# VH-VL binders against Prefoldin subunit 4 (PFD4), part 15

Target 1, 129 residues: Prefoldin subunit 4 (PFD4), of Arabidopsis thaliana (Mouse-ear cress) (q9m4b5)
Amino acid sequence: MQQQGSKSGSEMEVTWEDQQNINIFSRLNNRVHDLDDDIKSAKEKCENLEDAGNELILADEEMVRFQIGEVFAHVPRDDVETKIEEMKEATCKSLEKLEQEKESIVTQMAALKKVLYAKFKDSINLEED
Key: E = the ipSAE of ESMFold2; O = the ipSAE of OpenDDE; V2 = 0.75 times the mean of E and O plus 0.25 times the DockQ between their complexes.

## First folded at step 4 (VH-VL)

Design n1 (framework fv_dupilumab)
Fold by ESMFold2-Fast, scan of step 4:
Order: C-alpha cells, then sequence, then structure tokens
Structure n1 (fold): chain C 129 residues (1-129), chain A 120 residues (1-120), chain B 112 residues (1-112)
C-alpha cells in the first residue's frame, strides 16, 4: 500500500516490489475464498450424483423418475445412468481445475508470506481467511 | 479393460523411506477417489489412505498419519504413497483400489499389490 | 472407530453345501443419507481382493447369484447357496460409513 513505508515498519522502507507483493497477496487470498466455495458446491453435487446413482442401482424398474433442478422427467433407466455419468464427469473435471488453481495460489501466497515476513516481521499482518 | 498396476515396493530398514506408485488405465482416472489398502503377512486387510479425485482431500489411518503421504498425478493416471519413517509394522502387501462411484466406499477394482518389507 | 467382527474365522465346507459368514459392527452402519455402507470382498490365494457385495445386499458385476448379502444396522450375513471349489479363499466385510474405513478379521473358506 502507498502509505505503508511510514506507518508499517518505520525502521524499513517499503519498496515498490513490497507494495506489489502485498496487493497480490490480498487478491490471491480473495480468490482462495471464492475457490473454497466453488469446491464445496462441486463436492456436494458429486455426492448428490452418487446418491442418485445408488438409487438407480436399487431400482428394478425400466423407467425411473429423474430430476435436475426444477425439471422432472420419466425416462428409461439407461438414459438416466448415461446422464448421471455425463454430469459426474463434468463435475469432476471442474473440481480438478479448481483444486489445481487453489494449490497454485496457496503456493504463491506462502512464497509471498516468506518474503514479506522476513522483511517486516510482526509489523505486517497477512490474513489467510 | 480397467487395470491398476502397483510398483515401488522393496526391502527397507526401519526409519527408511519408500514411494509406491499405482498406474491406472481403462477408466477416467481423474474422476475417481483412490485408496491404498495393505495386508501384513498372514493377516487381514487394513485401510491405509484415500485421496479425492483432485487430490485436495486426503484421509489416513491413525497408524500412518504424519509418516505417509498419499498423492496423485492425474496427467499421468498415477497414484502415489510416500512412506517415511518406516516401521516393522508397515511390512505388508500394498494394494491400490478404485472407488466404484466417485468417493463411494466400495472398491470395484484392485491392483495386484506391491510388497513392502521393513526389517533390520 | 467402528470395529468389524466376523464369524466364523475358519469355515471348512463340502462342495455343494451352503456356507454362511456373519459380520457385526460395533455401531450402526446406517448413514444419515439412508444407505448402509457394508461391503464383502473375496481374496483367493495369491490374488488381490475382489468386490462381491456392496451396500449390504447388492451383487457386484460378474458375481454369481450363488452369493447373497443380507442384514441391516449392526448385523450382516454373506451366504453362498452352493459352494464350489473356486469359492475357496478369505472373505472380508468392510464398513465405509465413516472414516477410518475398517475391515473384519477375515473368514477362511476351505474345502473339507
Amino acid sequence: as target 1 above (129 residues)
Amino acid sequence: EVQLVESGGGLEQPGGSLRLSCAGSGFTFSTYWMTWVRQAPGKGLEWVSSISSTGSYTYYADSVKGRFTISRDNSKNTLYLQMNSLRAEDTAVYYCAKGKWFGSPYFDYWGQGTTVTVSS
Amino acid sequence: DIVMTQSPLSLPVTPGEPASISCRSSQSLLHSNGYTYLDWYLQKSGQSPQLLIYLGSYRASGVPDRFSGSGSGTDFTLKISRVEAEDVGFYYCMQGTQYPYTFGQGTKLEIK
């Protein structure tokens, strides 16, 4: 931040690089919160699809009731199973992408923390949450 | 055809380390939770660790927490188990296993196993 | 941790005879989602485990109808209506209702 050199670490000068690192850390931290929410949602969807698959296995009928969102349909069992597998694959790919992004960001945040704490120590507060 | 092939087992001294690998083929590896199960000589099956499809969630048996690390590389369709601070009690055949339905706790396919022997 | 207890631990059987294995859990395996995560696995000599039954009573693909699973709550049974020589091996129950996943001690089915 622009005023950080005089108000945080009076014994040290805040460089342009330090200001960039602080701003980057804040942006990355906000992104991690968004990713956590997205990951939680995708995980819940995977659990719901697993439950739907289990119910499909338990059914002895050739026609089953299928719901996605607010839509209800009566469809052949094979078609429902295919739809569930397609949705599962999409959800897992989404989870993989979100997790990889989170791991990259967490690694970057850890590196930024090391640099900033080495210079400013307890005169700077970097929140993860 | 679904296949899981383990490797990396061997003989090690107590306190040593080994890394096990499990190569998956014939299914979309990246979409399934994967699990390690071990079996000591002449003994039953013991669950060791499970990892989510993306690698973000990992679970461990209390006996291996802090010593073993489960991981995966979905680009290589490979599951890993890094085993540090090995103990005689870790001597076992190690199997990798695939969940039948994402994170479902029933394993429809298992590898052939790889043997880990820890002795002085 | 949920403790899984199998009986008998050794089961000699004559070919063509029925066989029955019991599995008991230290607490109910009924999950809050309404499913009972109880599996049965067979491990033949020198081979990897293979799934026989999942969710208490559902037969895995390729498993003969001689095999059946039953039970609920804390008491479960695996039955083989007519034992064949190929059925010899160790049978394990497993609970997946909560971490850590736990197995029974195993039951050795052998030809008498």
Scores: ipSAE 0.008, ipTM 0.536, lowest interface PAE 11.2, mean pLDDT 81

Design n10 (framework fv_polzastobart)
Fold by ESMFold2-Fast, scan of step 4:
Structure n10 (fold): chain C 129 residues (1-129), chain A 122 residues (1-122), chain B 107 residues (1-107)
Amino acid sequence: as target 1 above (129 residues)
Amino acid sequence: QITLKESGPTLVKPTQTLTLTCTFSGFSLNTRGVGVSWIRQPPGKALEWLASIYWNDEKYNNPSLKSRLTVTKDTSKNQVVLTMTNMDPVDTATYYCAHTYWGSGLSYFDYWGQGTLVTVSS
Amino acid sequence: DIQMTQSPSSLSTSVGDRVTITCRASQGISDYLAWYQQKPGKAPKLLIYAASTLQSGVASRFSGSGSGTDFTFTISSLQPEDVATYFCQQYKTFPYTFGQGTKLEIK
């Protein structure tokens, strides 16, 4: 790869530290993609749990049919409400942590881009896709 | 649940090559974000990170030792191997392997092997 | 490389006392800092990561705080089993680096 230096037409040498920074950027970019998938899954789960809770509110029966894996059980309404609320709290907490992790990684990637572009200018292209 | 154990020679002569094996259980190195790292500690001194290998076969070696270090994995055997060339008495240390999970900002070491003391002496 | 410096290098105090150990990074590491406990002859044990997050199963008397370059580790009420050497570690940049350790003893 042809690299521009700090002076026009200069060739720059890639150091060990530069290669580590490039590798770290690549790893963080891959992690962001994994996080986007996890965040999407967590959001869908939160929505499904909210829908289940809302549907339960519209029912006026004391006993409800609840599916656990491949088994159906007739469970007191209060027990199902508690279970759905616990699952919702766990999922929303997980979603918050995933979103915080993504924000931290995006910030770190921005810092790495600044360092790498300062040295390599337009000779390097760091894509987030 | 997660366990790691180091194995290899406990006595090495100067200029020889050290090969250490980390055998683990309770996790797979095919799992996204998972890695195994090597850390050493000379008697009575601070910890020094040596190398890390991750699920995607990305490898990172300490720059001060880069030319001497090789880290490889065999996920079928649940093993990670560290090779360090040209051993010197100053390399006498307890060598640890540790589980690492890549979260935001890289890695910390949440589960450690018991360590193996490697003495470099003639 | 980022240099990690701990203070004090050793500390002797009494059971029930509040213990504070500090760790300083030579450049900004945000909250990418972990604290480890090492008892004689044993491997290190992770206590805290992300500067202030307590590892699962670790006693609530341990806590961490700080960001950037200055970090603090606290034991709210020292127990006999807390006698150990404590290490900080930055994990923002390769190579990962550790502090020199703080040896904690009971009087």
Scores: ipSAE 0.000, ipTM 0.524, lowest interface PAE 17.7, mean pLDDT 80

Design n11 (framework fv_brolucizumab)
Fold by ESMFold2-Fast, scan of step 4:
Structure n11 (fold): chain C 129 residues (1-129), chain A 121 residues (1-121), chain B 110 residues (1-110)
Amino acid sequence: as target 1 above (129 residues)
Amino acid sequence: EVQLVESGGGLVQPGGSLRLSCTASGFTVSSTYYMTWVRQAPGKGLEWVGFIYSGGRTYYATWAKGRFTISRDNSKNTLYLQMNSLRAEDTAVYYCARGSFYLGTGAFDIWGQGTLVTVSS
Amino acid sequence: EIVMTQSPSTLSASVGDRVIITCQASQSISDWLAWYQQKPGKAPKLLIYKASTLESGVPSRFSGSGSGAEFTLTISSLQPDDFATYYCQQYHSYPSGRYTFGQGTKLTVL
């Protein structure tokens, strides 16, 4: 957008596009925080499934007691092992996708930050906490 | 017969680099087993360096991150530890060891004989 | 980082003695703990995993106990072949891939 009437002193012209970029940066920064929580959760699930797999391998029975939510079942060992491996693969692939999304967002934020700081310099503070 | 054999140790100057090898026989390093490097400074205890999972993902001790890299060559059934920016404090016997999924990923059931790395002068 | 502390650091004993070595974790590791024996000039040897499970081929005089943050290795009747350094190691998968050893307990002839 174009400038309004005359401004006093050192005032910079803030365009509609600049305000949109600031808003986009803020939304992306919030998304990164949400994504970090998702990544942390996915990592913990991968580790818990690895622990569950290890406990199953160390089990001394062909049949094991398995819990899904509030349900307990006496299940063949091979079936539980297969289910754990399937869940682990799904969770690890999910983790990879989340990490790729974060990298994309961080790259986009860096580009926006560069554009905004080039224009506003010390007159703007883009916080990444 | 299951065995691990390390090689590549020796004397290196501070700031130098060295690559250690660990060759497996009787099992494949890319299977259900996890592989680790553990070091031991003369007269001191055991210190974990890093871990490589069967799928190739690596994890490192905080002090090793950025200086040490673990890799493998599945066709040679061999693990590597690339060590850069070596310091006198890195002087140690370096062991490779196998973590079995059966025993849990952190319990190391088979160890190599170790290879001595001396960083001095 | 989970810190593992062994007690005592050095222990002197006689053949036939009951020997107890303790290992403390800075936070709960459930039962994801292993014990190793290391003789001078040799690689460590796995004795016990999952806190209390004896590795195949390890003499029955060795036993492990404990859960959470406090663990013990017991040698019920010490043999000459048992003079060595013993290490505990946690392998709780949180944080993933970070495994720590105790400082070691050196068992010497009294």
Scores: ipSAE 0.000, ipTM 0.499, lowest interface PAE 18.4, mean pLDDT 79

Design n12 (framework fv_brolucizumab)
Fold by ESMFold2-Fast, scan of step 4:
Structure n12 (fold): chain C 129 residues (1-129), chain A 121 residues (1-121), chain B 110 residues (1-110)
Amino acid sequence: as target 1 above (129 residues)
Amino acid sequence: EVQLVESGGGLVQPGGSLRLSCTASGFSVSNKYYMTWVRQAPGKGLEWVGFIYPGGSTYYATWAKGRFTISRDNSKNTLYLQMNSLRAEDTAVYYCAKHPWYFSGYDFDYWGQGTLVTVSS
Amino acid sequence: EIVMTQSPSTLSASVGDRVIITCQASQSIGSYLAWYQQKPGKAPKLLIYAASSLQSGVPSRFSGSGSGAEFTLTISSLQPDDFATYYCQQSYTSLSEGWTFGQGTKLTVL
């Protein structure tokens, strides 16, 4: 049902709030793409650390080679186990938070899309790419 | 101990496709190590092709992206390189190579013997 | 992209000589550098990792040094088995950017 006087069928007033919602949707869509890249990277690191920790527990070497960043050393196996566990906890926790952020943003985008489509129907183009 | 054996190389016409295999023994390719393909044109130097993480995520040289695909089969302990839209300049010996653990650096500690791919009309 | 440049491209030497091969990165790469040896018809073999760490099983006459953008591989007393092509490789760039090799240095009998 249209609210405008004698106009029917095709005229909708774009409010300041509507424009802000469109702008927010665009910003969130760009953020989701950035998050997808970050999530992929963090997931790979988390998986690699889990594998490294499991294999190291089964190893019999007293000293193992260990490099983090630009630092390289031969480190006692027990020290490496501790470092891997700490990094795994930090990285997997980071992955969890990135996934939570994406879920939040996707939910907000869905709400914005619902509001905008309810008012503008097919007169608005909200593409998620 | 650790061994990598490549196979699947051969003569291909330009525009053709080939799938290379790299079978591992002495370690598992599924969940512990990331693997790389490196190529070397006859008489030329080494060139990085692409890389696969234990979780399956892949990265490629810019010239390989869209034409080459890396995958693995856990049940066969085998790494694959699918090569499409081959060009004469893809003629090279293709090596698979293993990386040590994430924290031990990204050097290539073990290499296969290589398999020759010739792209010629 | 980080470009790795080796000097010289070809080097001739005699058994017993001290040989030095250099590798220059187009930007600082810390110590993320490895050296490989390749003999004709064979796969490359890792010699040095983390710029200066000798791989297990590699003869002590091989050594690596340098950090940042300038690196060297030294063979203190050349042996017949050492005539080969040598490559440096950087792993400083991210996985999505990929890693790069030097063009190689071919060590031949004088």
Scores: ipSAE 0.006, ipTM 0.564, lowest interface PAE 10.4, mean pLDDT 81

Design n2 (framework fv_dupilumab; at its last look DockQ between E and O 0.01; V2 from the best seeds 0.00; counts 0 for: pae O 8.5 > 2, placed apart)
Fold by ESMFold2, look of step 5:
Structure n2 (fold): chain C 129 residues (1-129), chain A 122 residues (1-122), chain B 112 residues (1-112)
Amino acid sequence: as target 1 above (129 residues)
Amino acid sequence: EVQLVESGGGLEQPGGSLRLSCAGSGFTFSKYAMTWVRQAPGKGLEWVSSISGSGSYTYYADSVKGRFTISRDNSKNTLYLQMNSLRAEDTAVYYCARSGYFSLRGYYFDYWGQGTTVTVSS
Amino acid sequence: DIVMTQSPLSLPVTPGEPASISCRSSQSLLYSNGHNYLDWYLQKSGQSPQLLIYLGSNRASGVPDRFSGSGSGTDFTLKISRVEAEDVGFYYCMQALDTPYTFGQGTKLEIK
């Protein structure tokens, strides 16, 4: 026979439901931080791919050396431009999905903040950074 | 919802300066190249200038090269056109436009602002 | 600079009839990647331009299927299978192959 222990505290009582909401908020907050890192990296990659494409266009060369692992191969500039466009399209689509996920999570966190601040007021700080 | 809003147009004397702004919303601003296109009264469309998403690559029509500077502040989602040494032939409605994703060469402008009017006269 | 030449410059059309606008470039807009860097825009009276067709033949979002783009290289055509009253305005082609990007002179489509 198992007995579930009661929360021991003096100022604020935290129910099981409150603890679950706090835990969910914490997990979502961690996911937002991971998403922010991923979004930053994807934005930089999209920008770098666009810049690489512009540089190839300005260089006005027909054949270029393209690194494949540790070796270079001579390939037509147009083939490199096509590859860069494919990579940019994929990266920028992925960036859009990451931003949509972040928007969804921020919405969920806002709802949880409303509930938790309504009960705990200034006894809890959900505003990080 | 993608929106582009131009501002900063007005009346200037030849040799004067104006700075146009274009505020972008509803999309990830730094992901897109941006462009200024102008239209003189009763005339057709004329490409003025384009800038890459990062801001590192800029392109200008010969008619404005050396006088106009395109720039962007991606932290403010804003495109700019600094217009110096204005001439009467710069009189036009100036539109900002966003380039679509899927081309490294050339831009097709999938969203346009409402335009801001620049008038250069004595 | 790549010169873009539109014809006709004025196009009166009876509602319900087809319309066709030609755009010719001074050099090929077909790049080695297979794309034709030619776009079409409509500007209605008092409005900003709006994209109709990109890369020669791709219809932009929200554009009715009565609009179609065709052609390759130096010769391009915008067709409207059945002109409606809302189609009135100026039509512009633009090449986006090389800077400076250049527009045609425009074609005024109007109901007669």
Scores: ipSAE 0.314, ipTM 0.752, lowest interface PAE 3.0, mean pLDDT 87
Fold by ESMFold2-Fast, scan of step 4:
Structure n2 (fold): chain C 129 residues (1-129), chain A 122 residues (1-122), chain B 112 residues (1-112)
Amino acid sequence: as target 1 above (129 residues)
Amino acid sequence: EVQLVESGGGLEQPGGSLRLSCAGSGFTFSKYAMTWVRQAPGKGLEWVSSISGSGSYTYYADSVKGRFTISRDNSKNTLYLQMNSLRAEDTAVYYCARSGYFSLRGYYFDYWGQGTTVTVSS
Amino acid sequence: DIVMTQSPLSLPVTPGEPASISCRSSQSLLYSNGHNYLDWYLQKSGQSPQLLIYLGSNRASGVPDRFSGSGSGTDFTLKISRVEAEDVGFYYCMQALDTPYTFGQGTKLEIK
């Protein structure tokens, strides 16, 4: 066979706890990628809502056509502005929560790297994408 | 830790130009509207200009309209103020400030930089 | 433009005593959504301004509860329940209802 040799670093016994830590790191790394997508989406929503609110202020319209999904309505400008503010607050709260979760996970991943590198040293490579 | 650091101030002659920069750190820069506020020696605060988080919308005080341009580079977390056709009355400390998440109506300035001094004299 | 007027311009206070600063706007800052678009800032000597109160009565992060904002429409008050030496500086109100944003002329709070 092609891979019969063992090097000193790779001959360390991988315990059940070591395997669990590697598995946890992998799951956290996958979660960070999911969070990056969610964070990007939430940032775009925050930006679009701010732009929409500014557009209304500049337009000086008393009534505007407001669309959510398949529904159009003619509503007072003040009501649309209030809805935009509510949506922006919700989106920004969501974004902060996602950013806090990512920070927590990145911290956990750093701790796992420290533990695993202390045992396996140069024989293990835990890289984020 | 939210930080804003201004630079680019200095001495200039009337009719000259200066470009101010404000570097933001410790927060998601593109999520916040940004503002320039100035303070002439021994006087109060005067709003100069604001820019939306996206950079798509800019607002100016009448005294600087047509002479100053606010802009931002969200990839560098940096706010700019290009000041052209400088006048003696533009002499002031210029502060960079961060606005909250809401639309233009309701901006409040929760964090401020240290300021950078602009002096316009012959 | 909306004009903001503060009183008094100078406010000498004995430490431990209460203080209050008034701010009056030339038009109502109460919007149809129920918010009063009035903020308060403090500038200590040699320092940058800092936010104290936003949207009329909300304390900014890190601001002691001895600071409070009240009022609606055109008349607003910033109160300090017990003045401390560190409170010395210029206090400014600002309206954020419409551009241009405008500040009051400032109130200098100083220790007697």
Scores: ipSAE 0.213, ipTM 0.698, lowest interface PAE 3.5, mean pLDDT 86
Fold by OpenDDE, look of step 5:
Structure n2 (fold): chain C 129 residues (1-129), chain A 122 residues (1-122), chain B 112 residues (1-112)
Amino acid sequence: as target 1 above (129 residues)
Amino acid sequence: EVQLVESGGGLEQPGGSLRLSCAGSGFTFSKYAMTWVRQAPGKGLEWVSSISGSGSYTYYADSVKGRFTISRDNSKNTLYLQMNSLRAEDTAVYYCARSGYFSLRGYYFDYWGQGTTVTVSS
Amino acid sequence: DIVMTQSPLSLPVTPGEPASISCRSSQSLLYSNGHNYLDWYLQKSGQSPQLLIYLGSNRASGVPDRFSGSGSGTDFTLKISRVEAEDVGFYYCMQALDTPYTFGQGTKLEIK
């Protein structure tokens, strides 16, 4: 690239290390997007499970209608309660893990931004708004 | 939502001047290079000028070099194109466009305004 | 300046059939970082241009998967797997490797 700017600025050579940092940043950014989707899904599932649990509490029947996949079944209340609790635990653990990973990646991205912007200034754009 | 809105177009005589503006919203304006692209009636697209995020670097097509000046006010989220010594061949719809991300010098334009019309005629 | 040449300039297509547009550059658009700095834009009638493909093969957000970009160096292709009525318009390739950025002549896609 031999772009000619009207104002003074030194052309910065892109080193192998620079390119690696850019590539890593890109990969991390993509992963963050994936994580956002996953986190959203996990939160939704958690909320749904909580709602289900609440509805179950309001029910006074020993046998309740419960959806398994796309099929409704009549199952004992206690079994449904146990299943909901198991699902909530799994979902919450998964959510926590996803959020931790995102936090770690965001931290790494911030560090890379500092390095890359320090060198390339206006020659690089790392923002997603 | 990213939005770009051009303004300032109009009718001018040859030798006249116009100043176009492009207001950006929905993104951190200063972090993106901005570009003007024009399209003469019934013709293709022509790159006119680009400016880096901070405004430190500007680029011009040879056809407008010395006559047009690109600038920006990041505090106002606004891109400008000062057009002097207008010619008939400058008649076109002028679009402002935002550069994409993860780009090093070579930018793609991921968002475009609706354009503003400039007509240069006697 | 880098010269961009598109072919064909007119492309009549039957809905449901595939379409292909070629773009050739006078010099390689492959940069040392491994990316080809070639974009594709679509301008529908009465509308502003919109980004379809960037860096040769990356589909822009919101662009249907029936659009794909391929190629490297000096030869590039935009493909539409199944043309729809909404795909009518002018397609432009643009090199972003060096200033001045230059566009192809444009390809007019029409429905037969």
Scores: ipSAE 0.015, ipTM 0.608, lowest interface PAE 8.5, mean pLDDT 88
ESMFold2 (binder alone), look of step 5: mean pLDDT 92; pTM 0.947

Design n3 (framework fv_tislelizumab)
Fold by ESMFold2-Fast, scan of step 4:
Parts: sequence; C-alpha cells; structure tokens
Structure n3 (fold): chain C 129 residues (1-129), chain A 117 residues (1-117), chain B 107 residues (1-107)
Amino acid sequence: as target 1 above (129 residues)
Amino acid sequence: QVQLQESGPGLVKPSETLSLTCTVSGYSISSYYVHWIRQPPGKGLEWIGVIYHSGSTNYNPSLKSRVTISKDTSKNQVSLKLSSVTAADTAVYYCARDKWYSGFDYWGQGTTVTVSS
Amino acid sequence: DIVMTQSPDSLAVSLGERATINCKSSQSVRSYVAWYQQKPGQPPKLLINYASTRESGVPDRFSGSGYGTDFTLTISSLQAEDVAVYYCQQHYSTPYTFGQGTKLEIK
C-alpha cells in the first residue's frame, strides 16, 4: 500500500526542471505586475500632457503660469507648448517600450503555463493576477 | 555546458560599423533573453541592449540611434551592430544571458574592440 | 534613467573581517537588484539576484539585503579570493544600469 501510493505519486513528481520553470514563472509574473504599474503611470502622464497641451491651445494668453515644485514661473506660451510636446513624445515612447516588454514576457509566461499545466493540470496554481 | 562566446574584429576604424557575434551553446536563445554589455578600459559596465525570446529589442537610449541587435535562432547566434564608431566605443564587449529578470547568470568571456585609425 | 550609486569607491579590509558595500538607486527598483564580482581579465560573475537571493555555487559568506532604493552586499569574513571589483545593477527598468563599482582589496 505504501508502495502503491509511492508509485501513484511518482507520476506527479516535481522535478528540478519543473521547480525551475515554476520559479521562472513567478519572476515573470512579478515583472508583469511591475510593468502594469509603470504602464498605468505612463498612460496617465500621456493623458495629462495631452490635456495640458489642449488647454494651452485654447488659451488666449501670451504668458502662462508654470509650476515646478513650489515655485511658479510665468513663461511664454510657446515655450510651455514646446516643453509639453517634448515631454509627451518622451512619455509615449517610454510607454511603447514598456508595452513591447510586457508582450514579450506574457508570451513566455503563456509557454511556461502550457508546459506546467500539461504535466500538473489542476494540481498547480500559477499566480497571474 | 552553457557557454556564450563573443567574436568579431579586434580593430575597427572611426566612422565604420562594428559587428559582433555571440555564439551560444548548451541552450536555445529562443528560450532566454540575451543582453549586450560593454566595459571601456579601466571603467565600469554599460548596458547596450537586449533581444527578447520573441525577437523584440530594447536599447540604451544613449546608443539607440547607432545600435541594432538581431538573432539567428537556427544558428543559435545573437549579433550586435554599432554604427559610426569613435574612440569612445573602445571597450570589451560581452553578451550575457538573462533568465527572466534574475540578473545575468552566464556571460561570454568578452571580446576586445579597439577603435583606432 | 535610474542612477545606481555605490559607496565606497574602494575598500581595504583585513582577511577574516567583514566587508560591506552599499548601493543606492535614484528611484525605487523594488527587489530587482543584482550584485556582480569581477576579477581582472574576467567577465563579471553573478553573486546575488533579487536583492538577497544567492546564486548557486556562491559561498554563504556573501549576502545581499535591501528593498526600494537602498541595497547592501556583505562579505562576512573576507578571503583572499574575494579581492575584486563589485558592481550592483538594477534590472527593474530599461535601460538597465550599473553602479560605478567598488574595488575591494586586502589591508
């Protein structure tokens, strides 16, 4: 009986290779969560910069109030417009890079999940959220 | 068993394109990320870029306009091209494996590149 | 870009004594910091990943700690073979960046 239980258990044995794949999946899952946070932040920045740019286009003011920390400066509107557009381009490029990295990682996670679930099926839980 | 080995010309003239190859054995580059790192004589380490298992790339912004990383999965090789070289590009160039954000666990021995007329 | 700053730039420690190297990031990198050892003429060798996870084959006298912006590499009892330059690296966000290096020497 003890021997029969051992034989049954060996079909679902976790090998060193399996443990490595589980560890890799865990690392990738953590990185994807971090990327999601960074992507969300970058997306919000893009939207805020777009809104700020639109507000400036609608403004009929030669000089605008621009805040850096607790200091307010009055600068030419065209200078602020240029600055916002430059920041928007930089942020949108960063967002694109982050999204490309995430696509690469989720593809690898899908491959690892397929391998692990093929062997362990319902007996393994991979954290994705 | 796992080995990465860089190869390429040791001497490159200013304004030319530097071409290096990383030959990988003991595993498939389709399953790992491969990075390029360089080290000028007597100085620290500078990350150049990465090619993901998917073939997508990310480059250091300071080098992005001059760098291309590509791979040939059938030959298990990763290539680095750096255009318009100057004396500032003189360095030992390394390729390294990234096992999914674990840091770089295997490095090539490095190949020395001197940019000189 | 995330800037990694090491302290000290160089350190002389007697054999058997404790060596401590610090690494600070300009913004939070969570636990995504690796430590490397480099000897003359050799590529860097990964010692610690994920801030505190020692790589297989690395002696237990090496340990890493930290989270966010402050990280430490400790060698509990310096041996002659530990003379090298040590680098921290963040692999949280591209471009990946390294500290400037700490040169460790025997007193």
Scores: ipSAE 0.007, ipTM 0.633, lowest interface PAE 8.7, mean pLDDT 83

Design n4 (framework fv_tislelizumab)
Fold by ESMFold2-Fast, scan of step 4:
Structure n4 (fold): chain C 129 residues (1-129), chain A 120 residues (1-120), chain B 107 residues (1-107)
Amino acid sequence: as target 1 above (129 residues)
Amino acid sequence: QVQLQESGPGLVKPSETLSLTCTVSGGSISTYYVHWIRQPPGKGLEWIGVIYYSGKTNYNPSLKSRVTISKDTSKNQVSLKLSSVTAADTAVYYCARGGFWSGYSPFDYWGQGTTVTVSS
Amino acid sequence: DIVMTQSPDSLAVSLGERATINCKSSQSVSTYVAWYQQKPGQPPKLLINAASTRESGVPDRFSGSGYGTDFTLTISSLQAEDVAVYYCQQYDRSPLTFGQGTKLEIK
């Protein structure tokens, strides 16, 4: 089945799809700023867990005080080591996911810029940061 | 307004390969993540996989050995191939748009679905 | 894989009354839960994302809540058009998984 549509390439007007792409770019740019904050937070958490794990390796006490966020306890060292390893795995995977998400967004923004600049040239300004 | 439309054969014979196409309008597949989801008669939803804006794919481990998702950016189409089909693959197949930046996102736009029956 | 379990499997509510559907994940998914409405012969429609954010055009009688492993979809005053199957979905990690669905009917 063949269906004919309207043609708009020669008119250089802003189409509905163009407006959606501009809106998407704006949303992606805002998301990058939010992600930078999330990545910073996740990095700090991952580093804190690495430091906590390293401190436990050097500690000789059978019972240790453990605190992450609202979790406060005096627990056996072996239990703390297991918990730190589990939290570290979860947090570092979360960080990796956030970093991959940022890479994805940056790539998508580059693709959108290429499409929009090909049509609008200097008539459009897609700000970053 | 993003619109997705699935197309393909309604009947496939056991052991053959099912091939479906999702045609996207109102947005570029170079910008969006496109997912495939299926629903057997009277049952719930099962995620099949996703293709990233970049062409990278991720599949449900339960189907990974039989599934291939690919895209043709010049036609704004995403294809699903499922090999070695059995009666258990009888379902309505949907394509859906994921988020702008992550393969792990909710599906804000769905195709109407295409019914596939596997029968000899 | 993260398993999503809904309760109840089916629910009958009178017009104008409150309907509550629950969804539990086998592991923490933070707020990465979506709710869908599916009417017979139609694809699912996204109602709520990020556990509590309503999609544009979704009536304010629909609300979502929850964090971690326990999530709830509430319809504050049931309308006839709300008769459907409702699904929760986690999108925290692959593979993406759905609850089994809750069928909502009028008493």
Scores: ipSAE 0.000, ipTM 0.529, lowest interface PAE 14.6, mean pLDDT 81

